# VH-VL binders against q9ut70, part 13

Target 1, 155 residues: q9ut70
Amino acid sequence: MTIYAFYIYSRKCECVFAHRWKPSDRNSMETLVSQLEQNSIEDDMEKLIFGVVFSLRNMVKKITADQDQFMSYTTSKYKLHFYETPTNLRLIFITNPKIDSLTHVLQQIYTTLYVEFVVKHPLYTHVPPSAEEGGINCEIFRITLDRFVRTLSCF
Short names: E, the ipSAE of ESMFold2; O, the ipSAE of OpenDDE; V2, 0.75 times the mean of E and O plus 0.25 times the DockQ between their complexes.

## First folded at step 5 (VH-VL)

Design e04 (framework fv_clesitamig)
Fold by ESMFold2-Fast, scan of step 5:
Structure e04 (fold): chain C 155 residues (1-155), chain A 123 residues (1-123), chain B 110 residues (1-110)
Amino acid sequence: as target 1 above (155 residues)
Amino acid sequence: QVTLTESGPALVKPTQTLTLTCTFSGGSISSGYYMGWVRQAPGQGLEWMGTIYHSGKDTDYASWAKGRVTISVDRSKNQFSLKLSSVTAADTAVYYCARGVYDYVWGSSFDYWGQGTLVTVSS
Amino acid sequence: DIQLTQSPSFLSASVGDRVTITCQSTQSVYDNNYLSWYQQKPGQPPKLLIYAASSLQSGVPSRFSGSGSGTDFTLTINSLEAEDAATYYCQQLNDYPPYTFGGGTKVEIK
């Protein structure tokens, strides 16, 4: 398996959705998505994820030659794939560093899964819920995302 | 909790193919895990043989293998298997299966091991 | 392929001693996080002690510690106990293999 995690960040840089395929703590069996579903997201977990995004924004500032050309950032441990939607949501994959860019996959997830199962949901608001409100708590989106990602040849 | 159990023949004749199976219990073979085979000749150290990821499509083998080693997975049975072709007396060893976990922050390691199975190659 | 050399190959020490085992890599280990230490007692499978060069595995006594970076890594047993008689192996587990083991260090109690 080469895909470790998927995140959605709001325009305010708040993590509003998280799904992990590999544990963040090797002794933990829980996923961050499970915490989101239980509406029990802890402040510390948001800070950990924000720290990752903050580090990556600093790297974007350092390595961006053209604003149109930043698609991914690679370290020795992982590769971050980044896609910013027209609504200023930021979709992120964390993967094995040897995998090809998945920006087109992130765009597909937004247009086919997020729009269909989150935006068109009867309880949707134009501004995604904050982490204090449980983030994007849509079970069908999580299930469909998990099934879709598992069909990818690089998973 | 997770346990791994090796099974297969205790004796194999030279030139034959050794087939060992590892059964995973206390969970399913799933995303985020890889499964490996490690052997240990009598009185010698640990020698990594190969690794397979949960998908069954991504495999890595030790350079000494020279096309002799094949590892495969059967998720419906929670099993992964090792085939070692053209065995010789040098292949006499205890064979261990092990589960590895990769985490992009904390790295990777083999955190669960089977009990090991002794395979003797004898004419 | 990355080769790992352990030193010493054998040591004999007394209960209460501080014991140090080294592992030297022919190439730098990525971010120091792909080096693990295992303990193997006779007739038993290996047991993970340290992962990511310095992180203690759950359930392992605090007298064990790992340190080092790049090409030089160390396993330390701060106060040796009789139950620590075993062979110790380092292993590099880069994101992609080969996943190489060191030659082992046999620790005997006097």
Scores: ipSAE 0.000, ipTM 0.499, lowest interface PAE 13.7, mean pLDDT 73

Design f01 (framework fv_clesitamig)
Fold by ESMFold2-Fast, scan of step 5:
Structure f01 (fold): chain C 155 residues (1-155), chain A 123 residues (1-123), chain B 110 residues (1-110)
Amino acid sequence: as target 1 above (155 residues)
Amino acid sequence: QVTLTESGPALVKPTQTLTLTCTFSGGSISSGYYMGWVRQAPGQGLEWMGTIYHSGSDTDYASWAKGRVTISVDRSKNQFSLKLSSVTAADTAVYYCARGEYDWVRGSSFDYWGQGTLVTVSS
Amino acid sequence: DIQLTQSPSFLSASVGDRVTITCQSTQSVYSNNYLSWYQQKPGQPPKLLIYAASSLQSGVPSRFSGSGSGTDFTLTINSLEAEDAATYYCQQLNSYPPYTFGGGTKVEIK
């Protein structure tokens, strides 16, 4: 599996959707210790993602003015893929660092899944998702996203 | 409606560390919020010191403040704090805490401010 | 680092006058979304007036307006009132850091 996680950040740079494909279990003392370590690593990654997303706003403005495009950020442990929607959402994949850019895939997720299952959802038709209200609570979006991502040749 | 309240010493001796705390009331430290510290020396203008994001995951400091200023957040207490080390008479000022919301279309600004607390540095 | 220069540093005007305060940046603000104007009265914290260079903050009188882009920005008070006696500051949030304030403009009523 080369795709680790998917996030949607709102116009306010708040995480409104998260889905992970590298899960850990929660049912024993050894498992609890392992879970705490993963929770720390995942929290650190979420902090890094937020820091990158926050800085990407200023960087994207500069890059756009300079006629450049910022599509990904790569470390030794992961690669962050980035797509900004027309509605000012930021869609992010975290993957294996060797994977090719998934920006087009993020765009497809927005146009074919997010618009259909979130924008048109009765809960969100007139009130956009916010982190304080639990973010995007649309299980058909989560299920369809998971199914779609698993069909990718790089998964 | 959110209110911000500064607390800390009114008098600090040279070379000591100044610690100030800002407490949120009427709301909580929420996603998308920036919290900053701004000071104003007597008769002078506003000087930005630093900013921290709601989770403590990102901090920015003024160039002069690097190595002297640390900003931290304690969400369990609904507080964020400023530590300024090795103070001198030049650090005498009214210290304000402020909160803003990051909006990628509208930008960001500090829309809520504390009342300010005067800190005097003298021997 | 971006530096902001306000002019004038001081002005004295009469009720009913049109007042203009300028803020000049040493570097271009790539987006008009990152310049704000604040009003500060003695003994009080700053109050946000204008955000995103030209957008009026809720609860602020319509006589206040902001304009400009790039390196040159202006705050205008179309018809000065006695309660407008204050110091006005611009602030840029364009660069990741620093989030720099201008030096301020003190407005007094004659």
Scores: ipSAE 0.006, ipTM 0.540, lowest interface PAE 11.2, mean pLDDT 76

Design f02 (framework fv_clesitamig)
Fold by ESMFold2-Fast, scan of step 5:
Structure f02 (fold): chain C 155 residues (1-155), chain A 122 residues (1-122), chain B 110 residues (1-110)
Amino acid sequence: as target 1 above (155 residues)
Amino acid sequence: QVTLTESGPALVKPTQTLTLTCTFSGGSISSGYYMGWVRQAPGQGLEWMGTIYHSGSDTDYASWAKGRVTISVDRSKNQFSLKLSSVTAADTAVYYCAREVYDWSGSYFDYWGQGTLVTVSS
Amino acid sequence: DIQLTQSPSFLSASVGDRVTITCQSTQSVYSNNYLSWYQQKPGQPPKLLIYAASSLQSGVPSRFSGSGSGTDFTLTINSLEAEDAATYYCQQLNSYPPYTFGGGTKVEIK
């Protein structure tokens, strides 16, 4: 298994959707996953500045500045694949570091799965619910995403 | 259909705090919208002041406004309010509340209140 | 930070004329098309005309159209009508606030 997790962040850099498969490196991946799934902690500036959430905010600012919608960031333990949508959502894969870029797969997920099962859903609101409100809670999207990802050759 | 109505004082003295209320009619503020405040000084253009998520969990302010403006929501009354502290003559303007749409089509304001003129004068 | 400049600031035209208003951004707007146009008549609030650079808002007459991408955008009124006397504003929003409005273009009917 080479794909560990999938996240959607709002324009406010709140995690509004999270789905994870089993991590391969328990300690390192649990730390990363915990940082990505946590809401902002007041008076924890050290964690925000040096955490993965701060890194994601910096990546978003960089992409906005240079007009590049597709990006990846590789470490020795994982590779982060990034795609920013026209609606200011940020879609992220966390994978093993040897996997080829999945930015086009993230774009496909947005255009064929998110738009179909979340945006066009009869109960969709104009902006995703905040993390405090439970984020994007659409079971058909979660199920369809899981099925799709498991069909990828790199899974 | 959906209407937004501003209310508050027409005249405020310098150094006081201005409080305006926007009432949402034709629905509930419990939807997934942002709601904002925009003002317009006499003879001038539109100036965004701040925006709040319907639950109150997320607020943003214009850079000049961060020390002076507070926006809040009272969902039980279908209202959101604007407080502007330490007012001066430069704050004389028509104040609008507006509902934001944020989706694949962009970010824009689709419903606007009629506006309320606030004059800052002694 | 992104600034929007409208030109001209004022124009006077006759009923039946084709009117073009431009909006220039100091940087590319988000997704190259996150720009909206509003109409404001004297004593009234702004009214949304165009969103996503070229999408006509429901209920808005088809004589209004928008075009452009990136940093250069235009609003066109094809065959001006008397009720179109108003000030027109462009507006954008980045992935983080603030909202930015142009300075406005006042259209008068001769």
Scores: ipSAE 0.000, ipTM 0.481, lowest interface PAE 17.3, mean pLDDT 75

Design f03 (framework fv_clesitamig)
Fold by ESMFold2-Fast, scan of step 5:
Structure f03 (fold): chain C 155 residues (1-155), chain A 122 residues (1-122), chain B 110 residues (1-110)
Amino acid sequence: as target 1 above (155 residues)
Amino acid sequence: QVTLTESGPALVKPTQTLTLTCTFSGGSISSGYYMGWVRQAPGQGLEWMGTIYHSGSDTDYASWAKGRVTISVDRSKNQFSLKLSSVTAADTAVYYCARGDFDYSRGYFDYWGQGTLVTVSS
Amino acid sequence: DIQLTQSPSFLSASVGDRVTITCQSTQSVYSNNYLSWYQQKPGQPPKLLIYAASSLQSGVPSRFSGSGSGTDFTLTINSLEAEDAATYYCQQLNSYPPYTFGGGTKVEIK
């Protein structure tokens, strides 16, 4: 079971942070099989991005206004895990579909990693930089996120 | 206040590439907006062609348009453009540019250009 | 993909009449309410009237209303006025494109 990618979208549905885990980052005899699965997902990813961004605008308001529900599971090839923060950031995992919901993990990433390393950073502003400005460019957050995710049993 | 204006040729020959530009006035192409192109053949209904997110990286096209249509954004000029390749007489239509406001429970095109008639003829 | 069928394609009615136009989708629209209505007068671009199935756009007269959910939607003009002669289009916005327009309903005043 693998975790393929992590994204943060702003309240304006702009991707402000992206991190991908390559199969080659996992030193095992299974890396080639994982690469074939991830290549299939990566080939299809661009055609989903606009739909995901569009859906997040509609879905997050529906979830918070009508009924609180965390989203997971999208296709037979991958599972999308979703968590909206109190500051209207949208955190997403893309994983193998057999992985159990990671919304609690996304919530933990926000409260323990994002708040500590991004929000409390001296250069932070209330509104994240736009994608054209490089988005959330915090190396410490990226490193600690990578280390944390690698400790998960489903990585 | 906000105005969208299409510009480009009124006449193109079959097999050529049609290029149209939409200029945004009274505001900026800002983060959070989608920009789209919709056409209407004489006496027919509205047909969506494609939509692009303001960053220019996330674009979707109608199924028939894939391979023929390219939409791009130039935020420094407050413009977005449509290229339609290998035109035929079937591409004769009024072309509209439109701004999409897709925020939470909203999903619509709120501002439209006046439309520009493009005739494909030899 | 999702197709929208409008009914009727044409109607003629008198000032003061209640006019109803329907829009039927082959599948549920996104969130069961991601459907908009536009008015297009001859020689003009479309104008947004209703979004999210039932929300009236600012500046649009209150005689216009939208209703419905899922696959069946209705635009109502309660007490038709002469200025309402136009073609009306529904549009669905799915979580994944395409964004589909209905075929249109032409409303003429007698």
Scores: ipSAE 0.000, ipTM 0.483, lowest interface PAE 14.2, mean pLDDT 74

Design f04 (framework fv_clesitamig)
Fold by ESMFold2-Fast, scan of step 5:
Structure f04 (fold): chain C 155 residues (1-155), chain A 122 residues (1-122), chain B 110 residues (1-110)
Amino acid sequence: as target 1 above (155 residues)
Amino acid sequence: QVTLTESGPALVKPTQTLTLTCTFSGGSISSGYYMGWVRQAPGQGLEWMGTIYHSGSDTDYASWAKGRVTISVDRSKNQFSLKLSSVTAADTAVYYCAREGYDWRGSYFDYWGQGTLVTVSS
Amino acid sequence: DIQLTQSPSFLSASVGDRVTITCQSTQSVYSNNYLSWYQQKPGQPPKLLIYAASSLQSGVPSRFSGSGSGTDFTLTINSLEAEDAATYYCQQLNSYPPYTFGGGTKVEIK
């Protein structure tokens, strides 16, 4: 398994959706995954996550003539794949560092799964519910996301 | 530096449609933002009317404003427009456009236009 | 619908005084801290002072501070100056619009 976790952060940089697959390197990933999923994150950690996302977008914007897509950040233990939607959601994959960019896959998840099963849902709101309110609680989205991700050749 | 400038008529007759424009200059520190419209009747408090995402893909309105208010964006001109239909004397107010900024600490209206006074009178 | 109640609606104080304004919400604000404070002088637009309940906006004097969480919030002016004569408004966001403003507190210098 090379895809460890998927997250959606709101424009307020709160984790509103989390889904994890068991990481292949459990020791190195367990702490990071726990921190990213925790509803009670320290202010410093939220600031750091926002800073990384903001910096990556600005860096790519300078290099790619104002594109906010096709972004990733690699360390020795994981690769973070990032996609910002037109509705200010941030979709993130955490994967094995050797995997190819999945930013286009994140865009596909947004356009084909999120829009179909969350945005078109009768209870859709302009901004997803906060983490304290339960975040994005759409069972069909979680199920279809899991099925879709498991069909990827890099899974 | 971000500047917001409202423009539109100072006097509108009852039953007409009020149209205001907000011009956004200077650019955003972040690429994503919402633009809001807030009004204030003489001697009264602030009242939110609605918001629109800068690309126009997402709008929301106060409950009383649904059916009367339309907010739109012209991305090529960096202009946001407010249309308020079937005006009455109760719509006499100073109208502000305000940018909703955000960072890791939350969302807030960080830049405001100077405001434009609209009087509804025959 | 969330409502915000400010107290007092009016106060008169002297330069150098510590001034406290409260804002109560009928329900918890978003993340228990999505409450902002604005200052408005006659003929001028509102100016953001505090956001996220306690975060001071850049360029705002340090005599202004905010505190509170959930449903009870306070704006404090530690040492009032003549230029602080204004109406102050709190504003909240639950998890999505609508935004709600408090009724305002007019601060007058004696």
Scores: ipSAE 0.006, ipTM 0.505, lowest interface PAE 12.7, mean pLDDT 75

## First folded at step 6 (VH-VL; framework fv_namilumab)

Design g01 (at its last look DockQ between E and O 0.22; V2 from the best seeds 0.00; counts 0 for: pae E 11.7 > 2, placed apart)
Fold by OpenDDE, look of step 6:
Structure g01 (fold): chain C 155 residues (1-155), chain A 122 residues (1-122), chain B 107 residues (1-107)
Amino acid sequence: as target 1 above (155 residues)
Amino acid sequence: QVQLVQSGAEVKKPGASVKVSCKAFGYTFTGYYLHWVRQAPGQGLEWVGWINPNSGGTNYAQKFQGRVTMTRDTSISTAYMELSRLRSDDTAVYYCAREGYSWGYDDYFDYWGQGTMVTVSS
Amino acid sequence: DIQMTQSPSSVSASVGDRVTIACRASQSISSYLNWYQQRPGKAPQLLIYAASSLQSGVPSRFSGSGSGTDFTLTINSLQPEDFATYYCQQSYDTPLTFGGGTKLEIK
């Protein structure tokens, strides 16, 4: 498996959704997750990820005169893919470093899965503003996301 | 219904190689990791490794590194485990098993093949 | 590697009895513990995953409990078909490892 984790952060920079997949090989992120899990520091990991993204985004804004968009960050062990929605939700994929940018996939997840199953779903009471307060506890979204991710060519 | 069907028993000499097959039925082959687990006669279970049938990615136990090769043919929903440089202590029943998926990080073997006996003897 | 230790290695019981099997991990594995049943000459079958979740089709007399390092498989009201060998398995980290097994025999 080349996709390792998926995160959604609210406008308030809180992680409102997280899911991890088991990779086929060890990498830095997996090691970090394992270590953090052993220490019950899962919340810290989510904050750390956001901190990195925030810092990188700010760097890009400072260096580039044009509205350059932060899309991805690659290390020797993983690649972080980033998409910010018009409502200022932040979607993040962590994958194998060899995987091409999945920004378009993140956008698709937002428009087809998040909007449909979280925002518009009659059984889900959380709207984007509410998601910031209570997190995303929608099993249908999680199931559909997993199914969708498994159909990706890079999975 | 989900079913894993393995190839028949093998008898090999020391130093030879054996290739066991595992054909999957009743589910999307590329959607689930497959593991190989072996069991020596009268002994417990030993994990050999896993393969991602979609990408072909593998993860082997260190004990088998350099001797085991896991592959798959997606066109016929079949996984293969090849073990080379066979020794007498490789004599065991070899199982393929599907890794079930539940939300969270809880992975388990929800379906097993019937097993393939591999005997290594002079 | 994470070592899994089962106790007892064997246990004798009668039909109708309550049986408890223990599994201990050398380090914390959270709830990433699974239980399997293996009848003679057959492949293992999943009973419990995630320490306490009952696999579909498994009788409710089987239950799992525990977290961290200590886990327990319980069989309430033992049935004739329950006489088999039971294995615990951790899925917390690779390499995946199994306990040594517990053979449940008829008294």
Scores: ipSAE 0.016, ipTM 0.637, lowest interface PAE 8.2, mean pLDDT 86
Fold by ESMFold2, look of step 6:
Formats: sequence, structure tokens, C-alpha cells
Structure g01 (fold): chain C 155 residues (1-155), chain A 122 residues (1-122), chain B 107 residues (1-107)
Amino acid sequence: as target 1 above (155 residues)
Amino acid sequence: QVQLVQSGAEVKKPGASVKVSCKAFGYTFTGYYLHWVRQAPGQGLEWVGWINPNSGGTNYAQKFQGRVTMTRDTSISTAYMELSRLRSDDTAVYYCAREGYSWGYDDYFDYWGQGTMVTVSS
Amino acid sequence: DIQMTQSPSSVSASVGDRVTIACRASQSISSYLNWYQQRPGKAPQLLIYAASSLQSGVPSRFSGSGSGTDFTLTINSLQPEDFATYYCQQSYDTPLTFGGGTKLEIK
């Protein structure tokens, strides 16, 4: 397993969905976990991702350079893949650092899975639901996402 | 209920091989890594390695590289550890253990098999 | 390899006592430390993972603390079923390594 986690952040920069997979190579995730040691590992992951997303978003905004280069951020331990929709919804993968950009996969998740199961969700009066409202808590979306990601050649 | 059931005790001569099985019950077998840990009589615990049952990928402690092979059969939810070129100091109880599923944390063992005694005797 | 040193190797205590067990790593392992209980003739059982997280179904009288190189398992108000051997285990780097164990005996 080379895809470690998937996140959705709202326009308000709140984490509204999170899903993690178990990696076979643990070295790239070690730095991320170590950076959260000062607090609960689970509770601090969203804060770290927000800080990285904010930093990457600001870098893309300032440079207006090649979008593919700004759609990912790589360290010795992990690679962050970033896609922002026109409505400022932010989709993120955390992966093994040697994975090619997954921006196309993030776009596909948005256009096929998010639209079908979250946008069309009959009980959501606002899309995405706020973190206070429980975020995206649709079981079908989670199951379908997990199934889709497991079909990727890099998984 | 999660349960790991291992094969029975084995007695082997030095130079032979042994294959220990670990059958999983009560959870999705391919969703959790399995580790092998051994314990010589009256001694502490020693990690042998892990297998990812989904991919078949493995990682072995350097001490066992070249002598251990871990495999699985997903159709019967069973993992195997084979240790070759046995020596008297391989005499131990061999445990399979399931790695827990927690965000951002790996390599801890939430459920253990009952253990398989392997005795290497000339 | 990361060496794990437990102390004491043995401790004698009575039902109702409070006991602490120490575990020291040869290098910083952050909070990547787990604790197991092993009853005589049985497989180990997980008590605590990530230094301080209590495994589901484990009594609240067990607690863990520490980070870096020094870690402690604490057992409040010992029960008869708590007399066993306790192992720490680091999950920071492979090979995964265990402490030598601490045998908790009834006085």
C-alpha cells in the first residue's frame, strides 16, 4: 500500500472528510506522525494537513506557475497531492513519496464520487456539510471511495 | 470476535524446514497486517516479520532474511510462515499477531494466536 | 537495532498495590511504544499502544506515560489477574524489539 490517506477540506478550511489506509512502507508517514507527537496523534493530523494545504495554496497563488508542479509536495517521508475545485473544495492524498502525481485521480473522485454521493445527497442542505454538522458522513461515499482507490495501480 | 488459530506443535531435525499456519476468524483478513513473533522457552519476545495479506508484500527481520518465507491464502483467510535450515536455537513458540488499525500508528499487535511450539532436536 | 531495557526485571506486590514498570529505549522513539501482558503459558495481550492509548477492553487501572527514551506502565489497585509478565515493545523502526520483561509476582 502506497496511498496513505485522503482528505477533503471545505471552503472554510475545515476538514469535512478523512480516510486512511495502512501503508506497506512506513518511512514516509513517520515524519508526519512525529510532527504530531506534542498532541494526540489522531487529533493533530487535521491541523498538520491544514497547515500544509494552506502553505501549498499560498505558494500556487503567488507563483501562478505550472499547475502540475504545485499539485504535489514531496518530502523524504511522504508526498501530498492537492486538487482544488472552482468552489474552493480541497481534495488531498497523502502517499509514498515516489508516486507520480495523483491530481487526475483527485479530479476523478470529485467529478464522479463526490458529485454522485455528496452533492446529490438528499439529507445535505448545504454541500459540503460543515464540520459541526458532522461533515461528509455518507457511508456509501466512504465505501465507494475505498473500493475505487484500491483499484489504482499504485495502491 | 477476532480470533487467530495456529497449527499444532512441530518437532524437527536440524537442517529441516517448518511451515506454521495461522487462520483468521471474525474480521476482514486482507484488511490487517499479520506479524510473526517468537519466544524461546523461558525467554522474551523476538519479531520475525510481517505480511500484508492484501498484496502479499513482506518485511523480514535481517536475522531471518534468506531463511523465512511468509505467504497467505486469502480464499481460506490463512497466513503461513516457513522457516528453513532450522537450528537448535530456532526452538521457540511462534505466534502470529494482527497489527491494529489506528490512524498514524503502526506495528502494534492487538490480537495474537495461541502459539505453535517448534522444537528442533537432533 | 533499538535496544529496549525494562526495569525492574521482577517486582513483588500485593493485591491493591500500585506498581510502576519502566522501559528505556537506546534512542528516541518518540511515542512509538506499546505494552503487553503475558500470563503464564499464554500469548501476550495488548494493554497500551502509542505510549498512553488504552486498548479496548483493558481495565482503566492500567495507564502508560512517557516519550522519547523513558516510558512507564502504571497499574493501580492490583487485581489477582494482573500477576503476569509485562513487555514493552518499540514500533519506531524495524526490527521491532521488545524489552526483556518484568515479572509481577504476588507477595
Scores: ipSAE 0.006, ipTM 0.535, lowest interface PAE 11.7, mean pLDDT 80
ESMFold2 (binder alone), look of step 6: mean pLDDT 94; pTM 0.954

Design g02 (at its last look DockQ between E and O 0.06; V2 from the best seeds 0.00; counts 0 for: pae E 11.0 > 2, placed apart)
Fold by ESMFold2, look of step 6:
Structure g02 (fold): chain C 155 residues (1-155), chain A 122 residues (1-122), chain B 107 residues (1-107)
Amino acid sequence: as target 1 above (155 residues)
Amino acid sequence: QVQLVQSGAEVKKPGASVKVSCKAFGYTFTGYYLHWVRQAPGQGLEWVGWINPNSGGTNYAQKFQGRVTMTRDTSISTAYMELSRLRSDDTAVYYCAREGYSWGYEDYFDYWGQGTMVTVSS
Amino acid sequence: DIQMTQSPSSVSASVGDRVTIACRASQSISSYLNWYQQRPGKAPQLLIYAASSLQSGVPSRFSGSGSGTDFTLTINSLQPEDFATYYCQQSYDTPLTFGGGTKLEIK
């Protein structure tokens, strides 16, 4: 597996959706130990992602009027793929650093899945719901996203 | 059960080329990077490089750059490593190894092929 | 290239003993260190990744520790199947490099 996670951050830099892909495994004592270590690494990555998203938000506001700016960057440990909508909604993939940019896929997720299941969600008072409201908690969106991502050639 | 099955032993003369295959079973071949590692008789392990089976992209250790070519055929879940202009110090067991999956961590090898002995002698 | 130095090159021990194997990197590699076991005539098998994370299916008698330049593999109660050669490997930078190995043999 080359795609580790998908996130949506609001214009307020709140994480309103997170979905992580893990290898299939059954519960066991050894599995629980591995999951605890993996969760610790994931917490560090979420802090790093917040810092990157926050920095990009500030750069766009100060330097350019272009709010559709796309960015992808690579560290030795992962590659962050970034797509920002005109309303400053931010869609992010975290992948193996060896994979080609997925910015076009993020755009497809926004135009097809996010609009259909989140924008049109009958119970959301505002879009996206705030992190305090539980963010995007639509199970159909999560299932459809998971299926779509698993069809990608790089998955 | 994840399994990597490699081609059989090869005996070559200096200056020739060898192509070793590695067939994957029990997992999605294109979802994991594949590395090649060699071990000279009685010696330690040496990394040769990796291939992304999905894109075909590669990264080779500098000492092999220009002599090694890694390819794959996704229709039969098989990776290949070809080493050209062989010399006697290329005699080794060549392993394919799958890169393990862990969040934000890479370049570790959770499953290995059985190895392919390549002997270069005149 | 990052040089990995293992010590000792060989260890003689009895079933039930506790054994430690050291691995030192020529520069800081944070926690980007992995441990493998290789039984005679077999391919290596992963024991530990990220310095201390135990691979699925590996017995809990194996543990890893360390960060920066100095790392240790510990086997707390040797079993007959543990007599093998052990390798460390850094995953901090390419080319990926391995230690020279530590052969663990029966007394």
Scores: ipSAE 0.006, ipTM 0.540, lowest interface PAE 11.0, mean pLDDT 81
Fold by OpenDDE, look of step 6:
Parts: sequence; C-alpha cells; structure tokens
Structure g02 (fold): chain C 155 residues (1-155), chain A 122 residues (1-122), chain B 107 residues (1-107)
Amino acid sequence: as target 1 above (155 residues)
Amino acid sequence: QVQLVQSGAEVKKPGASVKVSCKAFGYTFTGYYLHWVRQAPGQGLEWVGWINPNSGGTNYAQKFQGRVTMTRDTSISTAYMELSRLRSDDTAVYYCAREGYSWGYEDYFDYWGQGTMVTVSS
Amino acid sequence: DIQMTQSPSSVSASVGDRVTIACRASQSISSYLNWYQQRPGKAPQLLIYAASSLQSGVPSRFSGSGSGTDFTLTINSLQPEDFATYYCQQSYDTPLTFGGGTKLEIK
C-alpha cells in the first residue's frame, strides 16, 4: 500500500474528513503519524498537516509571478498531494514519495464522490457550506472512497 | 471457512529460541494482516506485533523489539513468529489472529488460532 | 501506551440476568474499541468491534456502547455459554492494548 491518508479541509481550514489506511510496511510516515498520535490528539495532527500545506502554498504564491499552483510536496519519506476546489475545499493525499502526482485523482474524488454522496445525496443532511461546518458524517462516502482508492494502480 | 492452525506446544530452556507457525485456511492469505498475541497462564492478553503477509512488513511492540521476528511463507499460507533469548516470563500461550477490516476500522481480530503453549523452564 | 481498565474484575450472575461490563481508556480512543469472549482453555473470540458493531454470528443479546474513554459491554439475558472472561481492546494506536479482563461466573 502506497497511499497512507486522505483529508478534506473546509474553507475555514477545519478538517471535515480524515481517513488513514494501514501501511503495507513500516515507513517514516507511519512512524511519524504514530509518534504524533502518541503525543497529540488527532485534531492537532490534522491542524499540523494543514499548517504545512498552507505555508507551502503561500510560499509558492510568493515565489512565482504566474499564479503557479501548489500540487505536491515530496520528501524522502512521503509525498503530499494537494487539490483546492473552486469552493475552496482542500483535498490532501499523503503517499509514498515515489507515487506520481495524484492531483487529478483528488479532483475526481471531489467531482464524482464528494459531490455525489455528500452534496447531492438525499440522506445526507449537510450541504455546503453546512457540510464544512459540521464535518462529513457520511458512511457511504467513506465506503466509496475506500473502494475507489483501492482500485488505483498505485495502491 | 476461515481457520488458523498453529503448531504444537514447545518446551524450551532459558536463552533458547522458539518458532511458532500459523497456517491459514479458507481465505486469501496475503489479503489480511496477521497479529500475534500472547497470554501468560492465568493472565490477560498481550499484543506482540503484526505482519503483512503480502509485503512481509512488520510492526513489533517495543517490549519485543530485537527478540521477535515475524515472517511468512506465502506458498503455503503460513506465518511464523520467532522469539529469541527466551526467559521464564515468556511462558505463555501464543495466538495468531487475523486482522479484520471494516471501512476504516482496523486492528481487531476476527479469527484466532487455537494457540501454542510455550514453556520456558530450566 | 494507552491503558485499558476493566471493571469489575469479576462478576457473579444467573442465567437470564442482564450484565454490564465497563472498559475505560487512559485517553480518548474514539470508537476504536473491541470486545472479546474467552472460554476456559479456548482462544478469544470477537464479539464487538468499533465499539458497537456486532460481529457476524454473535448473538444479538450482546451489545456494545460508548465512545471516547468510556465503553460498556452488555449482555441482556445471560445464557449458560456466556460464563467466560471478557476483554476489551483498543485499536486506536500501537501498541495495541487489552483490558485486564472481567470474569463472569455463575451465581
């Protein structure tokens, strides 16, 4: 398994959805996550991740004149993939550093899964922006996301 | 039917090593993590570690780091746990257990082996 | 490490009784709690996972509740085969840890 975690952040920079997959092997990201979980609450970890992304995004905007888009950040231990929707939702994948950019996959998750099962689903009570405030408590979304991710060639 | 079958009881001396096997039946061996849990006589349950049978990846409890080695042979759907430098307090029934998975919930054990008694005595 | 504390350590009850067993975590583990039953001389068996999900094949008289730090296993009407030791286990973080167990004895 090369995909480690998936996050959705609202326009208010709050994590409204989080899912972590069990790694196939012990790696630095798993170690880091484990260490963070031991020393902090899950909410703090989620905030930390967003903080990093936010900082990197701002750096890119400052360095590039032509509205360069932040897409991914790669370390020796992991790769962070980023997609921001037109409604300013932030979708994030954390993966093995060898995985190619999954920005297009994140976009697909938004358009096909999020919109379908969160926004348009008749049984889901939260719609944007209310979904951003209340979090995503939709098990169908989680199930379909997991299924979708497992079908990826890089999984 | 899912079934985990473990090797027979072992009697070892202090300082020796023991290797317990766990053979899986009734499911895709490489599709599920396997855990090892031990139980000293009359005591509770203690987690030892897990192995991913597909990749061979492992995660051991810190208490056993450097003494435990988990391996697998995918050709015969068998997992192994080896514990070295045995001590008297390693005397316990050792269980292999399959990790279940349910849409984000992990690290629960839905099937167990019958257990292997390991006795360490001088 | 996350410590799991069960109470009581032992309980006596009769067939047909309602029994509740408590499990407390040293920190919040959300709903990552599982319950097992162990009969004498046998391996543990899964009863409940994710705090309240009943494992397939387990009688409906078993139920789990709780979130965060406090959890409860309930047996609504005890049957003769229910007299055993019960363990809670957190699956929130490694190392995975178990409660000390609750022995359910016949009164």
Scores: ipSAE 0.008, ipTM 0.626, lowest interface PAE 9.1, mean pLDDT 86
ESMFold2 (binder alone), look of step 6: mean pLDDT 93; pTM 0.951

